# VHH binders against Lysine racemase, part 2

Target 1, 368 residues: Lysine racemase, of Oenococcus oeni (q04hb7)
Amino acid sequence: EAIHRSTRIEFSKSSLAYNVQYTKQVSGAKTLWLAVKSNAYGHGLLQVSKIARECGVDGLAVSVLDEGIAIRQAGIDDFILILGPIDVKYAPIASKYHFLTTVSSLDWLKSADKILGKEKLSVNLAVDTGMNRIGVRSKKDLKDEIEFLQEHSDHFSYDGIFTHFASSDNPDDHYFQRQKNRWYELIDGLIMPRYVHVMNSGAAMYHSKELPGCNSIARVGTVVYGVEPSEGVLGPIDKLKPVFELKSALTFVKKIPAGEGISYGSKFVTSRDTWIGTLPIGYGDGWLAEYQDFQLLIDGQKCRQVGQIAMDQMMVALPHEYPIGTEVTLIGKSGKYENTLYDLHKHSGVPPWKITVAFSDRLKRMVV

## First folded at step 1 (VHH)

Design e6 (framework vhh_etentamig_d1)
Fold by ESMFold2-Fast, scan of step 1:
Structure e6 (fold): chain B 368 residues (1-368), chain A 122 residues (1-122)
Amino acid sequence: as target 1 above (368 residues)
Amino acid sequence: EVQLLESGGGLVQPGGSLRLSCAASGFTFSTYAMSWVRQAPGKGPEWVSGISGSGRSTYYADSVKGRFTISRDNSKNTLYLQMNSLRAEDTAVYYCAKGYSRYGSGWYFDLRGQGTLVTVSS
């Protein structure tokens, strides 16, 4: 981690809390589980997890066992769902840490049954309704899993069941309707657990009223982190508050004569004498090559990033000399201007959820 | 108003090539990522390829990697898709879309043109 550099991610606790309440209001869900996978969508796994309950979050969803363990080791005793597959040999660890554990097959349950002791494993059954990723695909297989859990209640608690909607933020809802119909077909007449959770961000924001009996829990990420899942096509952008800012500061300022090449390969050449600033951020930090030439914000002015982005540093063209230490806003507000994640998406082709996730652990994360 | 006009589709033999074009108007073309999306008969829409506003970054679905090339000419407000080594499975209506679909998720914007039909058969 390079915490002694000026480059940092700032995220707003109050904006996160607002987005949690807005998502609950729009969806009608009384329970919200926040996805904190991939370093909490780049916002910082432990930093987000530590404030989640205060923001109105009722539980955390992670993709891998190690994310859940890291949260527990940090002293956080919140509800945790593990969405991704766990090797059966780690079932006792998942049981010990009281994780709601996702299971995709009867064979996994039979193998876990042989190694679990007096500690019960909290089980979340995955149902594949068309994404073809994880879970059982037939009513018979689902019924067999439920019957096994009921017969082996000494080792298992049947606590959850879910599916994932692949296209709930797509304006053409044909695929969503097909998955929804398949979901209700598969669960019809089966014993349901206490946690029935099908609403990702798109389903929570656009389809909650179409999910009777399955709309009490929102299992969301993108919308809570301040990104409208359809980027304004299906819902308004301005009803969510931005959460994420990326800031740095000038480490060096130099006047470069006309005709000089800037950075590797001299792909940018000055047309006139130009002040150039250096920033301690590069592609090794997650400022990807796709972001070349993006307009950064300095003292309420737009300043173009110039030359090739290096691994640890990059350069920006300045209208005049600035002091070393002058703040640079890469994502966020400066004066009358704002660089949004949507703006960076339009420039780069990299969508907002991939932008924030790509920032490395070299960048310090600050709650504001 | 946003207008998108696709062209270049037609009937082609397996192994053949086609170049699709999309003429865009009504918005600042160079500031938006653009996508190609296709819909085969009786199937849901499938994201095919995406390109950044500057043209520096391109993305492809696994089904078309190595065979299709997306490009753009911002001075002409035009998006292109070069399709090589065409297969029967590529038969679909191809749509130009303003914005970017999520890679591998099946999500895409609804700001599409009327489409251009590509039929691959003998």
Scores: ipSAE 0.000, ipTM 0.160, lowest interface PAE 17.8, mean pLDDT 86

Design e7 (framework vhh_etentamig_d1)
Fold by ESMFold2-Fast, scan of step 1:
Structure e7 (fold): chain B 368 residues (1-368), chain A 119 residues (1-119)
Amino acid sequence: as target 1 above (368 residues)
Amino acid sequence: EVQLLESGGGLVQPGGSLRLSCAASGFTFSYYDMSWVRQAPGKGPEWVSGISGDSGYTYYADSVKGRFTISRDNSKNTLYLQMNSLRAEDTAVYYCAKWGDSYEGLDYRGQGTLVTVSS
C-alpha cells in the first residue's frame, strides 16, 4: 500500500489503442483479445480492463478465475476468456459470470456436468500441440470432448478451441512449424466452434498468413503493451508506441564528500564531491538487483543509480543539486533522452515482459 | 539467475575470421534454443543464427549463410559462432540470446561483444 509515494507506473491509453490497431492491421485479424494476466503484464488489471474496449479491444484473456471475477466485480461486462484450467467446483461461478472457460479433459467436463444448473457453461477446448502444459494431445481425445459437449448441450456450449504456439517470436521457427502442423493434423475433419484462436503476439505479427482458417482472432499481450516480441529482430520496433513509463521523484538530496560510501555497506565510494539523490523505490517495489547501476533520467540528464538497491529506497548520482520533488524517469522520456524497456533488458538481461510484471502492487498505476 | 557472457570480438581485416563464445549460466542450457543477434552502428538488431537445444537444427540469416557456423557445447554451457570471410557489413555488437515462450518474447540477451571489420 504505498500509493501515496511519488513512484508510479504511467501507461498511455492512446499508445495502447494505436498498438491494438497496428496489430489488427499487421495480422489481418478483425477481433483482438487482450491478455490481462499477471496484473495486465504489470500495467494494472482493472486500470487496463476499464479502458480496453475504448482502445478497440474486443475481449479480455485472463490466466486464472480470480482475475476474471475481479474484472466482473469492478462492473466490467466485456467478453472474458479464462485461459488457465479451473477447479471443476468453480464451473457454476464461471457459468454465472459468462466466462469462456478453458477445458483440458473429458473427465473435467463429466464432473462439471454433474454440478451445472440451468445456465450453460461456455467452453473453450485446449489443444496441446507441443508445449505439454494444458490440453488434449490426440485427435481421439479431442473428438470425444466435442461429442460430449454436443450430447450435453443442456449444460455446455462448444464456443472455442485453441492452442498456444511456443517460439512464434523466435527467428528459428522450427518449433513453431512443428506445432502448426500438429494443430492442423489434430483439428482435421472435426466440428469447429465460433472461436478458433491460435494467434499470440508472435503468431499475429509474423505468421498470420500461415494460419488460414485460424487467423481471425489475435489473442495478444506483449505487442499491445508496446513491446516488439523479437525486439526488432523480426519486426520494426519503431512501428509500436511505448505504453509503459516508470517515474518517481527525489525525496532527499545531499552532497557527499570524496571518499565516502553510499548506501548500506558502503558498496559505492565517491571519487569526488558528489550530489546524491534518494528515490522512494527499491527491490520491494520490483526494481530488481539486476538493474543495479542503470542510468536514470532527471531533467533531461542521465544520472547513474549508485550504491546498493535497498528494499524501499535507492540512491542516484546527480550532476548538481536538484530540488526535492524533482521528477525522475526510470523508464520513459525525459528531455531528449529515452530509457526503453529494451534498454533495461540490455543492461540487466531481464526481458521487457518480465520487467513490467515484476513491479509490485505497492506502485500506483495511472492511465495517461 | 540467468547470465549470458559474450567474448571473442575484436578488430579483424576483411576476409578474416573470429570465433565468438557465450558462457551461459542460471538455467538448463540444453533445454533452450539459442541465437546470435547483432546490432550495427545506427541500425536495428538483426538475427544472425540459431541452434536447437540438442544441436539437431541450425538456422542462418541469408546474409551470413555459408560464412558463419553456430555450435554449442552443452557440457560447458557454451554457445559459439565461427565467423569466416568477414565483410565490412558484419561490423556490429554481437549478442548471445535465449528466446522465451510465445507470450514472453525474447527472454535474455547478454552485454554483447564488438566485432569491427576494417582495413
Scores: ipSAE 0.000, ipTM 0.432, lowest interface PAE 11.0, mean pLDDT 87

Design e8 (framework vhh_etentamig_d1)
Fold by ESMFold2-Fast, scan of step 1:
Structure e8 (fold): chain B 368 residues (1-368), chain A 122 residues (1-122)
Amino acid sequence: as target 1 above (368 residues)
Amino acid sequence: EVQLLESGGGLVQPGGSLRLSCAASGFTFSSYGMSWVRQAPGKGPEWVSGIWGSGDSTYYADSVKGRFTISRDNSKNTLYLQMNSLRAEDTAVYYCARVDYEYPGSYYMDVRGQGTLVTVSS
């Protein structure tokens, strides 16, 4: 049953606040916009958005219009940037909700101009410097967009301009250097708006000194959620505080004799009489098959997950009988031990940023 | 003056092993992360492996994971790369590189050595 399901994501408000301040210190950025896309990197869209300002966050960045609307409907009036492209028919609603709206083409602007009426849209221009996702790719097209915005100031405010650096957290910086050089080439001699924002987590942590005139705003996700973007290769892991914990509790405990198989396919067979616990979490929740045999933490002890991970449940080997309801830490601290996202990456081959976003909406999200 | 000097390269047959060394001087070695980067003939540079300043965290490119081991001896200011089960595609000039962990906002690779050639051929 749902009511008896103990599996939950807990995230630390104090650790998130610490990481915000650390990111501002390292990058020198005075303004930090937190990416809350993909359910706030799995942490919970509304839960994170509600505490962001208290943590020192100056604005929120979402991928799609619906995420921004959900935040507004929750009573949050914080600055919101929509990073992904919006169908032009929604330009008036983006204006009504006071979103800084990303625009990728002059044709989109011309179409929006016809339908905005009395609305004035706050515009963020996307520049494609090599990521091949969104934005204009030539100085001429960028200049044409800026001139259009200046000529139609009754419908548009030219408030932002940005690019995405694809490989700013990669030890090989050739692609980053190419994008950076292209960015400066494209903006040279153009009128700049109040928000010039190019620093994602890698650029903020490793390249901010190379981005003069464009390093006052950090638009980051991974680093604030407590994950070092290079996992220690380019920057220290221990200067960030872990934010994310995943916890559950035993729903069933039984002793099984030697020689019996556990879970689908009987891939784990006991060599001795063994206590086995059942957890209400499986691959349908985002605990992927690649996490097979990971060591979980129970009452300060390491306990191996055994047998195949099912859709809604999995088994763990226990050193002795525990009461039903005993807490199990899958990611986080228990006694003297800690399971980090880096530990799970090392075990599974799935990187930290993919681990947290993969947890489904079936799991409760709690701020602690 | 910061200096990195690689050694240990050479000709080796497929399936063989080599150990590369990098002697560091001119800085507090234990305060910096270190990496190995390689460049094969006609190709761009490829990051191979990284190790944190303390030595407690190591990272590998998928192409070398399970075959190569990065390590360091902070008392000797030396970085190592143990290369096992070598393949023809491992043929490259291998560079030792310092990562600026004192200033995470800086370049990912602030100093690189002169390189040592590894040729895997029969």
Scores: ipSAE 0.000, ipTM 0.133, lowest interface PAE 18.6, mean pLDDT 84

Design e9 (framework vhh_etentamig_d1)
Fold by ESMFold2-Fast, scan of step 1:
Order: C-alpha cells, then structure tokens, then sequence
Structure e9 (fold): chain B 368 residues (1-368), chain A 121 residues (1-121)
C-alpha cells in the first residue's frame, strides 16, 4: 500500500449493512452469503471480511482457495464457500480450514477420496443449467455424485448444491426461465443437502418468488456493494446505498497561461489562463485511460480531468486556486453532486464491478 | 482490454444460411460462457443462444431452436453461430456477449460492435 499518498478507497460499513438488510427483505432470504472474490470487488478482502458479520452477513463466498486461507489466517471463523474449482491435491487443506468446497465432477470426488485420509470434506455440488463452465448437466451425473457422497460419508459431507443464473438481471427473462426449468428438472427426486443456493443478485432481487424450495439463501455480491444489478432497468437505483468512494487530494496547484498545453502529449490546450491541479493517481493505480476527461468533484464543484492520465498522476482544471491538500472526490459525493459507478460506466464503457476491482493494491482501503 | 469482434453478417434470401464469428481477446476465453444477442430495427435486444465455457452445454431461444447452432473453438478464442433456414424476422444486428463464470452482471457488459444480418428477397 502507498500509505503516504492521499489517494484512498473508502467504503461505508453502514451502507453495506443497509444493502444486506434490503437484499434479505426483497428476496425473503433468511441467509445471505457475501461474495468477497477479487479483493471483495476491490473493497479489500480482509477489510470487508472483518466487518461482514456485524453487517448481517451469514457467510462468505470466495473464488479461490488462497482467499479463504487468507480470511482464516486473519482470525475469521465465519462460514466460507469456495466457489471456484480447486486442484484435487488441495482437498485435505480445504477440509482442514472447514471450507464448503465446490465440486464439478465425479472423477474429482473419486480422486479426493483417495487422498483425504482422516479428513472429511464439506462438499458443494455445482450444477450447470446453462452458460457456466463448471458443473454436471445431467440428472444421471448428479445422481451418481450424490450416491458416491453417501457411500463415502467417512470422507465427505454432502452439504451444498447450487447453480448460477447467468442472466437473472436481464429484462428479457427467457434465458432465466430456461435455466430455472432445467434446475428443477435436474434436482427432481434427488436428495437435497442443507444448503441449496441459487440466488445471485439478480435472482434475489427479481425472481425469488419464482424459486420455491431454493430461495432461502442469497449468494450475492453486486447488490451488497451498492450496485443495482440491471443498472435501473428492472429495479430502482435509489433503493440501494452506494458503498464505494474513491478520494484523493491536490499535491500541486499552478496557473498556466492561455495557449499552453498540459500533461504528456499536450492533448489539452487552455483557451484562457487556467488553474491546474495535480492528483497522485494514474493508470498504474487503476484510473484507466478510458476514464480520460471525466468530471471530478472538488468542494462541491465539477472539475474536468485534463491532459493525458499518467502512470502515477493526472491533472484537473480548476475554477480558481485551491490550497494544496484540498480533497478531490473521483467517485462519491461532494456537495450537491455525486459521481456514481453508473456515471463512470456511461463515460468509459467499463462496468461498475470491473471499475472497483481494477484499483491496485497501491490504494489503501478504509472502512468508514 | 476485453475485445469482441463480430463478423460474417450480410444479405441473404429467406431459407438461406450464414455463419457468424466472434473473435475474442483480453480474457481467458474457455473460462467464460458466451452468448449471441440480436437487436432488430426499432426493438430491444433479444437473447438468441448461449454456450458454456467448455462448449458442452448449449441453449437456444425458442424462436431459433432447430435452426441455429452455437459453437466455439477455444484454441482460437472464437465463438460461432451457424444460422440456417433464415427468416425475415431474423433480420437484426447480432452481438457477441461475454458472460461471467461467477458473474452478477448482465449479458451486455462486453458486447462487441455487432454484425448486421439482413434476410430479404
């Protein structure tokens, strides 16, 4: 982390807690598992994981084994689901750390059975109902996995089963209906485990009532981090509270005369004497070239980022001289204005979740 | 960084065939499901077909089932849509869309530039 730079990510604990409560209310889910993959959607893996239970989160979902291990090593004993496939040789480690571990094939289970020894692995079966890369797709394959788990109960606990709805946030719900129908077809007559979890953010927000028998667990990311999954098409944006803010401060302020270019490549030339501020953030920090010319917020005023975004710094045009150290809000509220992740998406073409995950480890993460 | 480039569109007569291609770059292609989405003039987008990352599972809208075939070549980072028995109603711009393996986001996050298909005599 570059702790001596002013540039930082602030995320709101109260807004995250509100979004958890709202998601449970809308979906009717009694249990909410928060996806903390990709550094908790850029919010900070350990920072988010440490406060998750206080926010009403009932468990954490990670993509890779190492994320789960990092959470455990930080002293967090919360429920953890590993969503991504793990190499079978790590099955004993997953068991040791008490992870609910996702399995996509019978062959993986047979291989794990040979190496678990005295360990007993908590198993989550992946079912492919469409457009996912993992999971079994036939009732026969699913039945074979369940039977294997029951025949090898000394090495395995059949604790979970899930599918992922790829298009539950799409206003055209035809594909969602197809996946939903396929899910019910595949599980019909099979033994179900204690955790049946199919509701991602879109399913939880828009389709929960259509998922009888499997709508008690919401396994969500986007909505809890304050992003409406359809970006306002299927649900109102203003019912969720923004969680993520990106802030910096002016490190230098100078007046440049009319006709001079600023920054590398001189892409901006002033038409009048102009005050220019410098910010300690650039594309090396995750402020991507696609964000060129975005309007930043300073003291409740909109100020356009000007010139080329450099690796470690960039410039902003100012309406007047500001003191060095004046706060700049890149994402978030300042006065009566707000720069939302949706605004930056519209400006750049980069979707909200990719915006937040792209910020580098150079930026300190602060819970507020 | 993610780029999707559609090609293969054109003018065909009713009952004809076209094969669309989508060249993908900037991500681990075989780790993500892919879809074809179309938008007819004056209408909203319509999902057409989807395929799993490993290519084993395919899904189709009822309007195209039995006529269109989605496929992929993971060694070439390329998605295909074979369109047979084309109808005037299939006239649209066709888009290749990346879907997240663990994704919370819609079909349209990484939509390419599109390729126009016109079915007309």
Amino acid sequence: as target 1 above (368 residues)
Amino acid sequence: EVQLLESGGGLVQPGGSLRLSCAASGFTFDSYAMSWVRQAPGKGPEWVSGISGYGGDTYYADSVKGRFTISRDNSKNTLYLQMNSLRAEDTAVYYCAKESYFGELSYFDYRGQGTLVTVSS
Scores: ipSAE 0.000, ipTM 0.132, lowest interface PAE 21.5, mean pLDDT 85

Design f1 (framework vhh_8fcz_2)
Fold by ESMFold2-Fast, scan of step 1:
Structure f1 (fold): chain B 368 residues (1-368), chain A 120 residues (1-120)
Amino acid sequence: as target 1 above (368 residues)
Amino acid sequence: QVQLVESGGGLVQPGGSLRLSCAASGFTFSSYAMNWVRQPPGKGLEWVSGISGSGGSTTYADSVEGRFTIIRDNDKKMVYLQMTSLKTEDTAVYYCAKDYSFWEGSYDYEGQGTQVTVSS
């Protein structure tokens, strides 16, 4: 984290809580598991995890074992699902930390059985209904895994089963319908565990009513972080509250005469005497080259970012002199204006979830 | 950074064949499932085929099953789509896509795509 810089990410606890409630309302899900992978979509793994329960979140989903361990070591005892496959040698550690652990093969279970000792692993079975890179593909293989778990109840608890819907946020739902039909075919007549979870953000928002018996748990990310999964194509943008804000402050302000270059490369040249501000943020912080010339917000006014974005700093054109320390909003509200993640996507071609995860650990994350 | 470079498209007559190629770089190729998705003129993205990181599992959309074959070569960091019995409905820009997140249903496709036109 950069301790002496004004640039920071602020995320709204109240907006997160609102989006959790909205997602539960739209989907009808009674249980919501929040994806906190990739530094909680850039919002801060521990910062988000620490407030998740208070926001109405019932559990956390991580992609790798190390994320789950970091959450536990921070003193958080919430339900944690490890969605990504883990090396079998780490099965005892997953059990020790009480993770619901995703398993994709019978051979993995047989190997884990030999090394668990006194540990009892909570198991989530992955089912491949078309697009997942992990999981069993046949009813026979699924039945064989369930029987093994039941026969080895001293080492395993059969607690979860899931599939991943690859195209649930696609306006063309043909692939989603195929995966949904395959899911019901594969589980028909099998013993179901406590947690049957298939609803990612798109399925929760657009297809929950088509998932009877499997629509009580929403395992979601983007929608809770304030991004409509289809960006308004399938659902309304204005029903979600923005969570993510990016702010900075002017470190330097000067008046530049007409005809002078703004950046070291003289990429932008002033057409008239212009006030220029400097911001302590650059591409090394995650403000990518694709964001060149974006309109920033200062004291309720739109101000164009000018010149080349450097590694640690960039310039902004000002309508008049501002004092050093004047707040600059890159993403968020200022006066009557708002820069949304959708606005930055339209400007840059970089989608909202890729924007937020790209911000580096240099930036302080603050819950507000 | 993740880079995907598609090639092999072109103009073919109905019933013809094409082999599309995708060169991948910037990530541990064998650790990710790879996909082919397409965008027909004036329509949204349509998923076509997927292959697991090891190459041990493949999946196909109903519209292409039996006609298309997805293959990968992890040593060369390549994924291929062998297309046979091509139909006018297969006309589209084809993209090679890395799975961004298997629980979010998103594809990571950074390539320019390769145009396939099936016309008589």
Scores: ipSAE 0.000, ipTM 0.143, lowest interface PAE 19.2, mean pLDDT 85

Design f2 (framework vhh_8fcz_2)
Fold by ESMFold2-Fast, scan of step 1:
Structure f2 (fold): chain B 368 residues (1-368), chain A 121 residues (1-121)
Amino acid sequence: as target 1 above (368 residues)
Amino acid sequence: QVQLVESGGGLVQPGGSLRLSCAASGFTFSDYWMNWVRQPPGKGLEWVSGISSDSGYTTYADSVEGRFTIIRDNDKKMVYLQMTSLKTEDTAVYYCARGEYLDYSSPFDYEGQGTQVTVSS
């Protein structure tokens, strides 16, 4: 017997394409690279990567080498940037798969030069302007890296340079202005490669006009996945289309008398005879304990999730008996109601990008 | 030397299940992505599923997504393919495959002998 679990992530291809075009329009960027790190922000690495070009995406950005390899092995030949540092022993693999590879030190380049053989690595230089994550922090170190790349053009192509803006989506832009000023200070008088990319979602949406010479490429995630980076503080929420929906279905329905505890630890006790539904989703799937008591949507009605969320199951209070198999919308629209990622953030304290990436890779991802 | 030995194939009815196994030897198993590829009768090889060296990432072809699960056990040097809801279109010889980064022309440098899966009444 095959038992199909009903819990699934649906993401909208048309909404994703709309958000790509909107981001290009607002930022003025001619090139958009979509961050597909962390399973494409939980949307599904290969599912997103396979449709990205059709949606107007010009390239993919991954955080780890394995994500890039997975995309290539699936037969996708799109431009791919590896944002995270890789162990130097994998430089030949990165070259073989034609990745734009992020480099943060001269020592890494010297080590790679010794092992590349006949391979020529496409190099993206990381510049640390204040995030303290990766990259060189001085003009001298940056100049030394560029000179090394030019002296070893048989093994390296100097193709990219970038920085990350930590607070580009913050209404207080003092930190962003400091990083921006440091960026221009560091690159002043240096040879720039063909890919100069500094615009994450916030920079693309709010600061593109302040980034002359560095605003042709948007390297974005959240905005394309339908999340306004400031959640409405700096830009309108309603100009982006939601992409992500999470749906399930009732596997069991029963009536529980008043005074009974529901699920683990009797955290919720019924005040009246109550219909209770069971859903095949729990914290093991990424529906975190912080989401308990969230109002789910069933047949156009708001229904409270009750009791403690178990590893693979949770309970929901129902206004009346529903058939087994009745669809439940956890995130998305049902009738006149919508549960947005912003609503779940407000309820749980977990921001939208952490919500979507937390869903297990075992949940089915469907393009709709 | 590198060896990949598949097992677990057989005849199964549509809607049935099979679990394929691949025993790896002759290399540091935990350093490599492992893949399942298949060859249907009269067709070329098609990629089915992949799993990263640490099991942190899994990938699936659209045709098998939600029906197949790839698993690995680095201690036992094994990779598995759990197949459910089998269709006649899943009939193929299934190969365990390793990608070698020095193989310029091919994504897979080593394949086992294969195991036959036949989905039929």
Scores: ipSAE 0.000, ipTM 0.242, lowest interface PAE 16.7, mean pLDDT 85

Design f3 (framework vhh_8fcz_2)
Fold by ESMFold2-Fast, scan of step 1:
Structure f3 (fold): chain B 368 residues (1-368), chain A 120 residues (1-120)
Amino acid sequence: as target 1 above (368 residues)
Amino acid sequence: QVQLVESGGGLVQPGGSLRLSCAASGFTFSNYAMNWVRQPPGKGLEWVSGISWSGRSTTYADSVEGRFTIIRDNDKKMVYLQMTSLKTEDTAVYYCARKYSGYLRSFDYEGQGTQVTVSS
């Protein structure tokens, strides 16, 4: 961890709260569960989790048991869903921490029944509607699981059921329609629990009216973190507020004569005398080689990153001498300019949701 | 010993002007960039403006650009902040700083601060 540097991620609490309310308005969902997997999409697991309730979030969704435990150990008692499958030996721990726990098979339930003892596990059933991932794929298997839960109510509470819609943010909705039809086919005539949750960001934003009886809960990440799931193809970009900013500061400034190379291997050579700044950020922090030559923002001006991005540092060309300590905005606003995650996607080919999760734990996360 | 001593703060009405001064001693002033940072009531420290060791380059936070001007006099070992068109949002304790770290909300050396209150 290298947190005692100027390089940091700042995320806006007010923008996150705005996006929560906007998502609820567009989807009509009464309940919003925020995905905080992968270090809260790179925003910081505990930093986001600590403010989520104040932002109007009704619960947190994590991918693995350890994420849920970390949230609890930080003193957070919010509703937590574990989306990924857990080893059956951890069923008692999941119950002790009051997690809604995802289950994918009857055999898992039978094994858990033998080891829960006095614990009562809150169960979320995973339904596979076409991805061949986790969950049961037939109505018979789903029916058998529900009957088992009802017959073993001393060890289990049947609290949730869900499926994951791939491609719900795709303009071509054929795959979404196929999964949606399969979902309704599978649940038809079955007893439903209190939590029926199928709406990821794309489904919440574009398809909520097509999900009657299953559109009360939005289980979302991308849209709340300020990224339009289709990047403007299906919905407006300007109705969401950016949440994520990446900032640094100049650690060194020097003037380089014309004809000089800027880094080892000298891929960039100055055509005129130029000022070069050094930033304490590199690919070890998550500023990938694909981001080379991106236009950074310094004091309301665009300044091109030059030379090879090193593991811990990189160079930027300056229009004039700046003081050491001058702030550099890599993602965010500076003066009349803004570098968005969409801008970095256009430059690099790396989509916004992959950009933010790639930033390492070397960077401090700060609520603004 | 390194010392930074701010002065010039006070009460001013919205739209008014004020000039802050910082007297530096105990180091080779002309070798260091200087900064102004501020802390509004109930908020964290925020960077306001910076000036290079030579005085040839200046930079400003978006919130103050066009309204504030940072100047230095290396012979007198002084850095100044000329503030115009003051807003109620500019109310803060203003600190002179040699090196500013926004991440830490701290700096290498800081003065005692000078209070600026913008109120009708």
Scores: ipSAE 0.000, ipTM 0.084, lowest interface PAE 25.7, mean pLDDT 86

Design f4 (framework vhh_8fcz_2)
Fold by ESMFold2-Fast, scan of step 1:
Structure f4 (fold): chain B 368 residues (1-368), chain A 120 residues (1-120)
Amino acid sequence: as target 1 above (368 residues)
Amino acid sequence: QVQLVESGGGLVQPGGSLRLSCAASGFTFDDYAMNWVRQPPGKGLEWVSGISYSGSSTTYADSVEGRFTIIRDNDKKMVYLQMTSLKTEDTAVYYCAKWEDSGLYYFQHEGQGTQVTVSS
């Protein structure tokens, strides 16, 4: 980690807390589980997990066993759901760490039953409502799993059941309605556990009233991290507070005379004397080639990134000389201007969730 | 790599017509619903229209219902927006978008979109 450089990710604890409260109010959910997969959507797994409860988060959802273990080893004893499948040989470890563990088949349960010994695994059943991915696809298979869990209550606790709605933020809700109808068809007449959790960010924000009996838990990521799931198409962006900022500072400032090239191997020649600044951030940090020519913010001014983005550094055109150490905002507010994740998406074609997760572990993450 | 390339915009007088096109590549086009969204000057994104993966179902924002028609050609991997009775309020950059598995819609790169200007 290159923690001594000026380049850093800052994320707002107060904005995250506000977004948690707003999501609970809009959805009516009394319980919110925050997805912290993929390094907490690039915000920092442990940094986010350490403040989550203070922000009103009731539990954490991770995609893999190792993420859950890392959180526990950091001294965090909050509720943790492992959303992705785990190899059955790790069932005893998942039980030891008190994880709610996602299960997709009866065969997995039968195998786990043989190796749990004294451990009692907290089980979350995955239901496939149309994605042909994780989970059972028929009422018979789901019933068989529930019966097995009841018959082997010495090794298992039937604590959760869920499905994933892929298109809950699409204005054309045809696919969402199909998954919703399939979900209710599959669970009809079955014994439900204490945790029924189907609301991702889109479902929580736009469809909670259509999910009676299944809208008490919001299992969300995007909306809490300050990104409107439809980017303003279905809901207003100004009701969520931005969480993520990316900042750096000028390490070098030089004047390029008229008639000179302003980029590595450039064929472009300046028409007038131009000030150029250097920033300690490049594609090795996650500032991708697709972000070429993005307008950065310096002292309330828009300044175009110029020349080739290098592995560890890049250049920016300046309206005048600035001192070394002048702050540069790549994502966030400066004066009257703001560069949002939506702006960078529009510029680059890279969606907000891919932008934030692409920043490398070279960048320090700071709670502000 | 997912690519969405919009075209067909331009300057048109109030009451005029334009047809926007979107050429898609890099994904199984027939498996995704497609949408048109727009960004008027100084405003946020506004959803305009949607079409199901098969083309059998279409939806429209209230502001364009009866004036715009969304069409898709799955053989050509194309989405179109036929615009009629254009108003000054329709002035915007128009974008073609598909929904991701995560529920987020996707643009390929900056400079995409096609500018529609309705002015006398």
Scores: ipSAE 0.000, ipTM 0.334, lowest interface PAE 14.1, mean pLDDT 86

